# VH-VL binders against q8ixk2r445to577: the designs that were tried, part 158

Target 1, 133 residues: q8ixk2r445to577
Amino acid sequence: FFGMLQNKGLTDYCFDYNPPDENQIVGHQVILYLCHGMGQNQFFEYTSQKEIRYNTHQPEGCIAVEAGMDTLIMHLCEETAPENQKFILQEDGSLFHEQSKKCVQAARKESSDSFVPLLRDCTNSDHQKWFFK
Key: E = the ipSAE of ESMFold2; O = the ipSAE of OpenDDE; V2 = 0.75 times the mean of E and O plus 0.25 times the DockQ between their complexes.

## First folded at step 8 (VH-VL)

Design xf7 (framework fv_axatilimab; at its last look DockQ between E and O 0.87; V2 from the best seeds 0.00; counts 0 for: pae E 3.0 > 2)
Fold by ESMFold2, look of step 8:
Structure xf7 (fold): chain C 133 residues (1-133), chain A 120 residues (1-120), chain B 107 residues (1-107)
Amino acid sequence: as target 1 above (133 residues)
Amino acid sequence: EVTLKESGPALVKPTQTLTLTCTFSGFSLSTYGVGVGWIRQPPGKALEWLANIYWRDHEYYNPSLKNRLTISKDTSKNQVVLTMTNMDPVDTATYYCARIPYGDYEFDYWGQGTMVTVSS
Amino acid sequence: DIQMTQSPSSLSASVGDRVTITCLASQDISDYLAWYQQKPGKAPKLLIYDASRLESGVPSRFSGSGSGTDYTLTISSLQPEDFATYYCQQHDNRPLTFGGGTKVEIK
């Protein structure tokens, strides 16, 4: 799958990656932003290795969750996907993180009205459902 | 300042179609993620959600009323219109429109409401 | 559909009292819960969203807490202007649903 990764419960919000320097892809948090499809910020690929790749930019980034964290952070993709970079996009739209056994949820960032994808216990929430558009 | 105002008939006969207009200012439905919803409240009773519409014409209805409801918008007039067919005395209520500031489902600003009585 | 059960349906309290209102969801709503205040003849007013976030301009004596299925609105020191009916609303899943309301009256 390739395109904008959109949330069901947070209407018209998509995964967005906006590093402060386009040459410093690694180490910044993935956010949710209004879907617009402009530039490279909102285009991701779901690969056969269960990666979510930011592949419109080189070097390619892969979304990861570091041990003990709930935040989705950009890492460099590797030849074989590390366990912390593996997500399962289920038929029901849930986005399951294999290593943590948690699901990606659209959540409000602490002390702001900005939104981010975070790992949470899996539920049937509309905010845990995702699809490519 | 964000404001919403409901307008429409105060009295409707059973079986008629109700048309309500929400006119708002201080925001636009051309803004990504913004929506407007309709909620009603029968006298002395709890709130009941009816429908939402968002800037990209995503529209959602209470399933218990879906066959009776249509929501639409005129972005150039800052208006949202709700129609409800086959009115019945049990539909007597105050009808509110309210803003959804993001793509979620909470309502941050409400209109004053308009009372609609359904009787012969 | 997510049923929202609100309790108590009414309560009597004095100015200065701590008031607690509960809202029970029929399934986990992941903190997607709003609280509204409604005075007679007036539109509802948003107090709290995301279970615990206070809407701008709402007095700090109002607070929200809870998780999963069990949520609470607390008024730490009831004021004369707080006598009203309070509603919870889940904003987790469509269709959107409200609790039955809790009327807070003068004792």
Scores: ipSAE 0.445, ipTM 0.824, lowest interface PAE 3.0, mean pLDDT 90
Fold by OpenDDE, look of step 8:
Structure xf7 (fold): chain C 133 residues (1-133), chain A 120 residues (1-120), chain B 107 residues (1-107)
Amino acid sequence: as target 1 above (133 residues)
Amino acid sequence: EVTLKESGPALVKPTQTLTLTCTFSGFSLSTYGVGVGWIRQPPGKALEWLANIYWRDHEYYNPSLKNRLTISKDTSKNQVVLTMTNMDPVDTATYYCARIPYGDYEFDYWGQGTMVTVSS
Amino acid sequence: DIQMTQSPSSLSASVGDRVTITCLASQDISDYLAWYQQKPGKAPKLLIYDASRLESGVPSRFSGSGSGTDYTLTISSLQPEDFATYYCQQHDNRPLTFGGGTKVEIK
């Protein structure tokens, strides 16, 4: 699966990654932004290694969850996907992070009208359901 | 200032189709993240969600009424239209249109509502 | 569908009282809970969204709390203008559903 990774609950919001330096793509937080369909910072791929890859730029980035965090951070992809980069995109649309055993949820940032994907306890929330568009 | 106003017939006969128009100002359905929904309230009863429409023509309906409902928009006129077929006295209610912010599901601005009575 | 159960259905209170209204969801709604105030003959007014976020312009005496399936609207000190019916609404899943309402009446 590849393309825009769109949320079901938060209408027309997609995974978005816009690093300040396109040559240094790691270390920043993945956010949610209105789906624009222009690719680039909204183009992601779900791989057979259970990675969510940001492959618009080289080297390829993979979304990771750092220890003790509930945010999605861009790391470099590895030959063998590390445990903190493994996600399961379920048939029901839920995006499950294997290591934390939590689901990715579209959430409003504290004291902000911006949105980010955050790890939360898995529920039947539409905000935890995603699909490639 | 954001305002919404419902318009349509106050009286509908059973089996007829209800057409309601929501005219709004202070915002546009060309604005990303914006939606408009319809909610009804029978006299002395609770609120019931009917349908939502968003800036990209994403439409969502209450499944219990989906086969009877159609929601559409005219962005240039700042209008949203709701049609409901096969009206029944049980559908007598005040019908509201309301704004949805940020692609969310809550309603931050409401019209004053229009009372629709279904009667022979 | 997610059922929202409010309690109590009605209550009597005096100005200055602390008022608490409860909303119970039939499933975990992940803090996607809104509260509305409705006065007779008027449209509902959004008070709180995301369980605890106060809508702009709403007095600070209103607050929302809770998690999972259980949520609470609190009016710290009831004012004369607060006598109304209050509704909760889950904004987590479609179809959107409202509670049965709680009428706050003057004692």
Scores: ipSAE 0.893, ipTM 0.950, lowest interface PAE 0.5, mean pLDDT 95
ESMFold2 (binder alone), look of step 8: mean pLDDT 92; pTM 0.942

Design xf8 (framework fv_axatilimab; at its last look DockQ between E and O 0.90; V2 from the best seeds 0.00; counts 0 for: pae E 2.9 > 2)
Fold by OpenDDE, look of step 8:
Structure xf8 (fold): chain C 133 residues (1-133), chain A 120 residues (1-120), chain B 107 residues (1-107)
Amino acid sequence: as target 1 above (133 residues)
Amino acid sequence: EVTLKESGPALVKPTQTLTLTCTFSGFSLSTYGVGVGWIRQPPGKALEWLANIYWRDSKYYNPSLKNRLTISKDTSKNQVVLTMTNMDPVDTATYYCARIPWGDYEFDYWGQGTMVTVSS
Amino acid sequence: DIQMTQSPSSLSASVGDRVTITCLASQKISEYLAWYQQKPGKAPKLLIYDASRLESGVPSRFSGSGSGTDYTLTISSLQPEDFATYYCQQHDNLPLTFGGGTKVEIK
């Protein structure tokens, strides 16, 4: 699966990644932004290694969850996907992070009107359902 | 100032189709993340969600009524239209349109509502 | 569908009282819970969204709390203008569903 990774509950919002330096793509947080269909910052791929890859730049980035965090951070992809980069995109649309045993949820930031994907306890929330478009 | 106003017939006969129009100002459905929903309330009863439409024409319907409902928008006129077929006396209610601010599911501004009575 | 069980159906209170209304969801709704106030002959007014976020312009005496399936609207000190019917609404999953309402009447 590849393309825009869109949320169901937060209508027409997609995974978005815009590093300040295109030559240094790791270390920043993945956010949610309105789906624009232009690719680039919203082009992701779900791989057979259970990675969510950001394929806009080389080397390729993979979404990871750092220890003790509930945010999605861009890391470099590895030959063998590390445990903190493994996700299961379920048939029901839920995006499950294997290591944390949590689901990715579209959430509003506490002090802003911005949105980010966050790890939360798994529910049947539409905000935890994702699909490629 | 955000305002919404429902318009349509106050009386509908059974089996007829209800067409309601929501005219709004203070915002546009060309604005990213904005939506409009319809909610109804029978006299003395609770609220029931009917349908949502968003700026990119994403539409959602209450499954219990989906086969009877159609929602559409005219962005240039700042209008959203709801049609409901095969009306029955049980559909007698005040019908509201309301704004959805963030591409979300809650409603921050409401119209005053329009009472629709279904009767022979 | 997610059923929202609101309690109590009605209550009597006096100005200055602390009022608590509860909403129970039939499943976890990830804190996507809104509260509305409705006065007779008027449209609902949004008070709280995301379980605890106060809508702009709403007095601070209103607050929302809860997680999982259990949520609460609290009016810390009831004012004369607060006598109304209150509804909870889950905005977590389609179809959207509302509670049965709580009428707050003057004692």
Scores: ipSAE 0.893, ipTM 0.948, lowest interface PAE 0.5, mean pLDDT 96
Fold by ESMFold2, look of step 8:
Structure xf8 (fold): chain C 133 residues (1-133), chain A 120 residues (1-120), chain B 107 residues (1-107)
Amino acid sequence: as target 1 above (133 residues)
Amino acid sequence: EVTLKESGPALVKPTQTLTLTCTFSGFSLSTYGVGVGWIRQPPGKALEWLANIYWRDSKYYNPSLKNRLTISKDTSKNQVVLTMTNMDPVDTATYYCARIPWGDYEFDYWGQGTMVTVSS
Amino acid sequence: DIQMTQSPSSLSASVGDRVTITCLASQKISEYLAWYQQKPGKAPKLLIYDASRLESGVPSRFSGSGSGTDYTLTISSLQPEDFATYYCQQHDNLPLTFGGGTKVEIK
């Protein structure tokens, strides 16, 4: 799949990557932002290797979760996908992180007008359902 | 100051179609992520969700009533309209509209409600 | 559909009392739970969302907690203006559902 990865429960919000330094793509957090499809910040590829790639930019980034953390951050893609970069987009729309056994959920940041994807215990929440548009 | 106000008939006969208008001020449905929902409350009973509409016209309905409900908006007039067909005495309730501030499902500001009685 | 079971259905309390109201969901709702206050003849007022986040302008004597299926609203020191009916609402899944309400009355 390729396109904007949209949340069901948080209406009209999509994965968005906008690092503060265009020359340092790695290590910054993926956020949720209103879906617009403009520019390159909201386009991701879900690969057969179970990666979520930010590949409209060089070098290509792959979403990862570091051990013991719950935030989705950008790493460099590798020839063989590391375990912390593998996500299963299931038929019910849940986005399962294999290494942690947790699901990606749309969550509020401390600020009321900001949202981020975070790992949480898997539930049937609409906020844990994702689809490409 | 955010306000919402429901308007429509106080009395409806069984089988008729109810049309309710929510007129609001202090916010706009052109604002990103904002929505308006409709909730009803029969006298002395719990609240029941009916429908939501969001700024880009995404619409969601209570499945138990979906084939009876239509929600629409007029952003330029700051209005949301709910139409409910085939009214029955069990639909007697106070009908509220309420704002959804961030694309989620909670309601931060409510109108004062309008009582709709369905009887012969 | 997620059923919300609220308890107690009513309670009597005095000004200054600590009041706790419980809301039980029929399945896990991941802390997507709101609390509303409703006075007779008035619309509900949002107090708490995301289980524990206090809505702007709501007094700090109100607090929410819980996880999974079990959630509580606590009023640490009941004030005269707090006598009302309180409702929980899950905002986890459509269709949205509310608890049956808890009426808090003056003892």
Scores: ipSAE 0.450, ipTM 0.830, lowest interface PAE 2.9, mean pLDDT 90
ESMFold2 (binder alone), look of step 8: mean pLDDT 92; pTM 0.942

Design xf9 (framework fv_axatilimab; at its last look DockQ between E and O 0.81; V2 from the best seeds 0.00; counts 0 for: pae E 3.8 > 2)
Fold by ESMFold2, look of step 8:
Structure xf9 (fold): chain C 133 residues (1-133), chain A 120 residues (1-120), chain B 107 residues (1-107)
Amino acid sequence: as target 1 above (133 residues)
Amino acid sequence: EVTLKESGPALVKPTQTLTLTCTFSGFSLSTHGVGVGWIRQPPGKALEWLANIYWRDHKYYNPSLKNRLTISKDTSKNQVVLTMTNMDPVDTATYYCARIPYGDHEFDYWGQGTMVTVSS
Amino acid sequence: DIQMTQSPSSLSASVGDRVTITCLASQDISDYLAWYQQKPGKAPKLLIYDASRLESGVPSRFSGSGSGTDYTLTISSLQPEDFATYYCQQHDKLPLTFGGGTKVEIK
């Protein structure tokens, strides 16, 4: 589906992507920001290929996790979804990354009060629960 | 600069409804991420969370008290109100309101607390 | 509900001692843990959030550590003003729950 991807444990925070260049949507980290629905920064599509797409602008971006990393980075979408771009949004709200076998968690950045989605060992934490609005 | 203050009756009778008001300054509930919560502490005992309300009126209640609690806000007055029905002597406690800075459910500034005694 | 168990329930220590207080969660709380100090007759004061992040204005002798279910608060060199009761609180999952407290007495 399509909409704002919200966190259960971190009240009213959504996936947010705001690349610094309008012509360069690849290579930057996805963040969490207070849900507002303004502009195109907080709208994502969950596809039948298990992708999380940033598709309000062309070319379309797909969220990926690079080998050995825990951060969610924007890549270009491919015709067939690569394994590092496959996420399962489960019935309990957990967002499972198939290749790493880890779950997406809302986490505070190391030296700030800003939040980002990161891969962590799967738990029943509410900060690992997500839903579309 | 950030302050919170609880107000309400010091004494209530069993079965009555308690209404507590948290009046605060130095922040606004129109600010993104901000909330106010209520926590109580019976004499000599540990803290118990009651309810939270956030800037966009998201409300959360302790389910052990769910049918008894109502939380609301008046952003223009910098006030949050907690109502608790059907008071019982076991509800005797100091009641605190506290600020939640980022929607992450921890409390960075607390009011001084108000003691509420429930007695026949 | 996530139960938070603190230990010890009380302790006595001398000025300058290193003090460690333990908080055990009944399930993994993913580092969403806060520590509070409460002095007699006063409201709690936030010391640490996210298990290890020191709140602004809190002395650097306070630190937090741990992960999963096991968390600790450490006072590296106890001061006379540190006698108080300390509470942990998980802020991962509703309902929010507090530990039973650890009373630190200065001998």
Scores: ipSAE 0.367, ipTM 0.814, lowest interface PAE 3.8, mean pLDDT 90
Fold by OpenDDE, look of step 8:
Structure xf9 (fold): chain C 133 residues (1-133), chain A 120 residues (1-120), chain B 107 residues (1-107)
Amino acid sequence: as target 1 above (133 residues)
Amino acid sequence: EVTLKESGPALVKPTQTLTLTCTFSGFSLSTHGVGVGWIRQPPGKALEWLANIYWRDHKYYNPSLKNRLTISKDTSKNQVVLTMTNMDPVDTATYYCARIPYGDHEFDYWGQGTMVTVSS
Amino acid sequence: DIQMTQSPSSLSASVGDRVTITCLASQDISDYLAWYQQKPGKAPKLLIYDASRLESGVPSRFSGSGSGTDYTLTISSLQPEDFATYYCQQHDKLPLTFGGGTKVEIK
């Protein structure tokens, strides 16, 4: 699966990653932004290694969850996907993080116009449902 | 200032189609993430959601009424239109249109509502 | 559909009282719960969204709390202008659904 990773509950919002330096793509947080499909910053791929890859630049980035965190941070992909980079995109649309045993949820930040994907306890919330478009 | 106002007939006969127009100002449906929804309220009863439409013409309907509802927008006129077919006395209610600020499903600004009575 | 059970259906209170209204969802709605105030002959007014986020311009005496399936609207000190009917609404899943309402009347 590849393309825009769009949330079901939050209408027309997609995974978005826009690092300040195109040559240094790791270390920043993945956010949610209105789906536009115009740029590389919303192009992701779900791989057979259960990675969510950001294939805009080389080396490729993979979404990871750092210890003790509930945010999604871009790391470099590895030959063998590390445990903190493994996700299961289930048939029902839930995006499950194997290591934390939590689900990715579209969540509002401090301001009403800012949204991010966060790890939360798994529920049947539409805000925890995702699909590639 | 954000404002919304519902317009349409106050009286509809059974089996007829109701057409309501929501005219708004202070915001635009060309703005990313913005939406408009319709909610109705029978006299002395609770609120019932009917339909939403968003800036990209994405539409949601209440499944219980989906076959009877059509929502559309005219961005240039700042209007959203709701049609409801095969009206019945049970559909007598105050009908509201309301703004959705972002890709959410809560309503932060409401019109004053328009009372629609279905009667022969 | 997610059913929203609101309680009580009505209550009597005096100015200055602490008022609590409960909303129970038939399933976990993950804090996607809004509260509205409606006065007679008027449209609903958004008070709280995301269970606990206070809408701009709403007095701080209003607060929302809860998680999972259980949520509460609290008015810390009831004011004369607060006598109204209050509704909860889940904004997690479609179709959107509202509670049955709670009428706050003057004692």
Scores: ipSAE 0.924, ipTM 0.960, lowest interface PAE 0.5, mean pLDDT 96
ESMFold2 (binder alone), look of step 8: mean pLDDT 93; pTM 0.945

## First folded at step 9 (VH-VL)

Design gb1 (framework fv_recaticimab; at its last look DockQ between E and O 0.79; V2 from the best seeds 0.73)
Fold by ESMFold2, look of step 9:
Structure gb1 (fold): chain C 133 residues (1-133), chain A 119 residues (1-119), chain B 112 residues (1-112)
Amino acid sequence: as target 1 above (133 residues)
Amino acid sequence: QVQLVQSGAEVKKPGASVKVSCKASGYTFTDYYMHWVRQAPGQGLEWMGYIKPNSGYTKYHQNFQDRVTMTRDTSISTAYMELSRLRSDDTAVYYCARVKHYGSGFDYWGQGTTVTVSS
Amino acid sequence: DIVMSQSPSSLSASVGDRVTITCKSSQSLLYSSNNKNYLAWYQQKPGKSPKLLIYWASTRESGVPDRFSGSGSGTDFTLTISSLQPEDFATYYCQQYYSYPTFGQGTKLEIK
C-alpha cells in the first residue's frame, strides 16, 4: 500500500511530514493536514515489514514511537524493522502499534488548531480508522 | 549473479537528447533504488538522481532538475535516464548503480555508457 | 549538499608501502539511534566502474582483501592500505549516504 494515509473520522485529513532540513529528516513529529495530493509531504508506504515509510527521501524514513511516548516521530528505516517502527493496519482500518499495544488516533493538538496522530487505548472510534487513498 | 547492463556509447550534437538504459538481472528489481552517476573525462563522480522502481518516484540533483528525466519499466527490469538540451560539458561516462531503501553503498554498478557531445 | 573533502588529491607510493587517505564531511554521518556511520569507500581503475571497498565506514565488502581497512566516525574518516600491492594503483573515493549521495573529489594513487 502506498499513497495518502487518510483518517475516516477526521474527514479529508492525511498523514503529513515536511522536515525543515532535507539533510536531517529524523526526529520531527508526523502531523495531520488536509489531503492535497502533493507527493512530497503526504506520500507514505505500508510494507510487509509492518513499516510506515516516508518515501520522498533516500535513505527512507520510517515512523516510530519512542518508549513511553504517544507521538509519531520520524526515524531512518533499517534493514530489519525495529520493534518501535512496527504497525498493523487491520482490515477494520485500525492502525495498531505492536510494541505499545495502542492504536493511532487523530487528535486535536490542544496548544493549536492543528491535528496530529497520537497513540491511544484502542477503541472502535472512526478517529482510529485509517485507509490509503 | 547481479548484473546491471547499460546501453552502448552515444555521439550527440549540442541541443539533442540522449536516453541511456540500464537492465538489471539477478535480483528483485523493485527492492533497490536505481541511482545515476556521471563522470566527465579526468574528473570525479557526480550524482545526478535516483528512481524508486516500485512507485516511479524520482529525485534529481538541482543541477540536472530542469533537463533530466528518470523512468523505469518494471516488466523488463530496466531503468532509463534521459538528458535533454545537451551541451559539450555533458560529455561523460554515465553509470547506473543500485542501493537499498535503508541506505547502503553502491555495491553494483553498470559498465558505464560514454556520451560524447560535439559540434 | 553534504560536502565531502578528501586528502591528499594524489600521492605516489611504492609496492609494500602503508598509505592513508582521509575524508571529511560537512556534517556528521553518524546516526545515533543505530550507531552507524553512513560512509563508503570506492576504488576505480582507468576505464572501469567504481568498486565498493568499505561501507558503514569500517565494514569490508565481500572479496575485498584484508589490507584495506576503514576507520573514523562523525565527520572524519580514513581508508588505510596496510601493504600496497601492484593492483592497488587506482583512484579512491569516499561517499556519504546519510542523505542524497555526494562523493569526495578523489585521491589518485600512483606508482613511484
Scores: ipSAE 0.641, ipTM 0.876, lowest interface PAE 1.5, mean pLDDT 92
Fold by OpenDDE, look of step 9:
Structure gb1 (fold): chain C 133 residues (1-133), chain A 119 residues (1-119), chain B 112 residues (1-112)
Amino acid sequence: as target 1 above (133 residues)
Amino acid sequence: QVQLVQSGAEVKKPGASVKVSCKASGYTFTDYYMHWVRQAPGQGLEWMGYIKPNSGYTKYHQNFQDRVTMTRDTSISTAYMELSRLRSDDTAVYYCARVKHYGSGFDYWGQGTTVTVSS
Amino acid sequence: DIVMSQSPSSLSASVGDRVTITCKSSQSLLYSSNNKNYLAWYQQKPGKSPKLLIYWASTRESGVPDRFSGSGSGTDFTLTISSLQPEDFATYYCQQYYSYPTFGQGTKLEIK
């Protein structure tokens, strides 16, 4: 699966990553932004290794969850995917993070008009449903 | 065994275009990024861009963004690099090079294609 | 672009010599999460394609003699040939792949 990773509940919002420096793509937070399909910012791939790859850079970036965090941070992909980079995109659209045993949820940033994907307890909420478009 | 075989030498006039091919064998073509690197006579190596054969996604160095087009034909495991609006300083040996998984170096190279641009 | 600077640009040596080539990057090539350096070394002989020697700064590519070794971390890297052989006279390049690839300007190793 590849393309825009769009949220069902938060309609018209997609995973978005725009690092300030193309020579330093790691360490920044993945956000949600209106789906526009332009450029490299919204192009992701779910791989057989259970990675969510930022598929427009070499070396490729992979979304990771750092210890004690609920945010999605860009790391570099590795030959052996680390545990904190493993996700399961379920048939029902839920995006499950294996290590934390939590689901990725579209959430509103506090007191902001911006949105971010956050790890939350798994529910049946459409805000935890994702699909590639 | 893994092999990258490039098309033959080209001689072009300024303003013309050149299209170099790179046929891959001995591995699954769509599983590896294919990069293009050129080397002017007596000079170093210059990265031009890459193509992801599975999707056809490309990334070009800014210096070539407006003149280079990288494509592939997966049915024959062949990558192509076309450079347009050629000028004399485009005279170089052009290489296709496979990147090891997860970007850890160029482990296989084509034999190179000499492109000469002269009036 | 990440700038790679090699030193020296050229050097002369004899068979049996210990040879050291250095490469500096304009930014760190060390990825903190896996503690790997995204740096490769290549050998190129006249009229031939480059050949991968070292990747991850210190891992030898398959088939590369053990007289070749890579070391360094962060921004400073070294390629060492412990005992120069006749077939080792060539041009050597460092290359970073922490981001979009860039190469050092090369080091030409000539016979003294």
Scores: ipSAE 0.776, ipTM 0.914, lowest interface PAE 0.7, mean pLDDT 95
ESMFold2 (binder alone), look of step 9: mean pLDDT 93; pTM 0.951

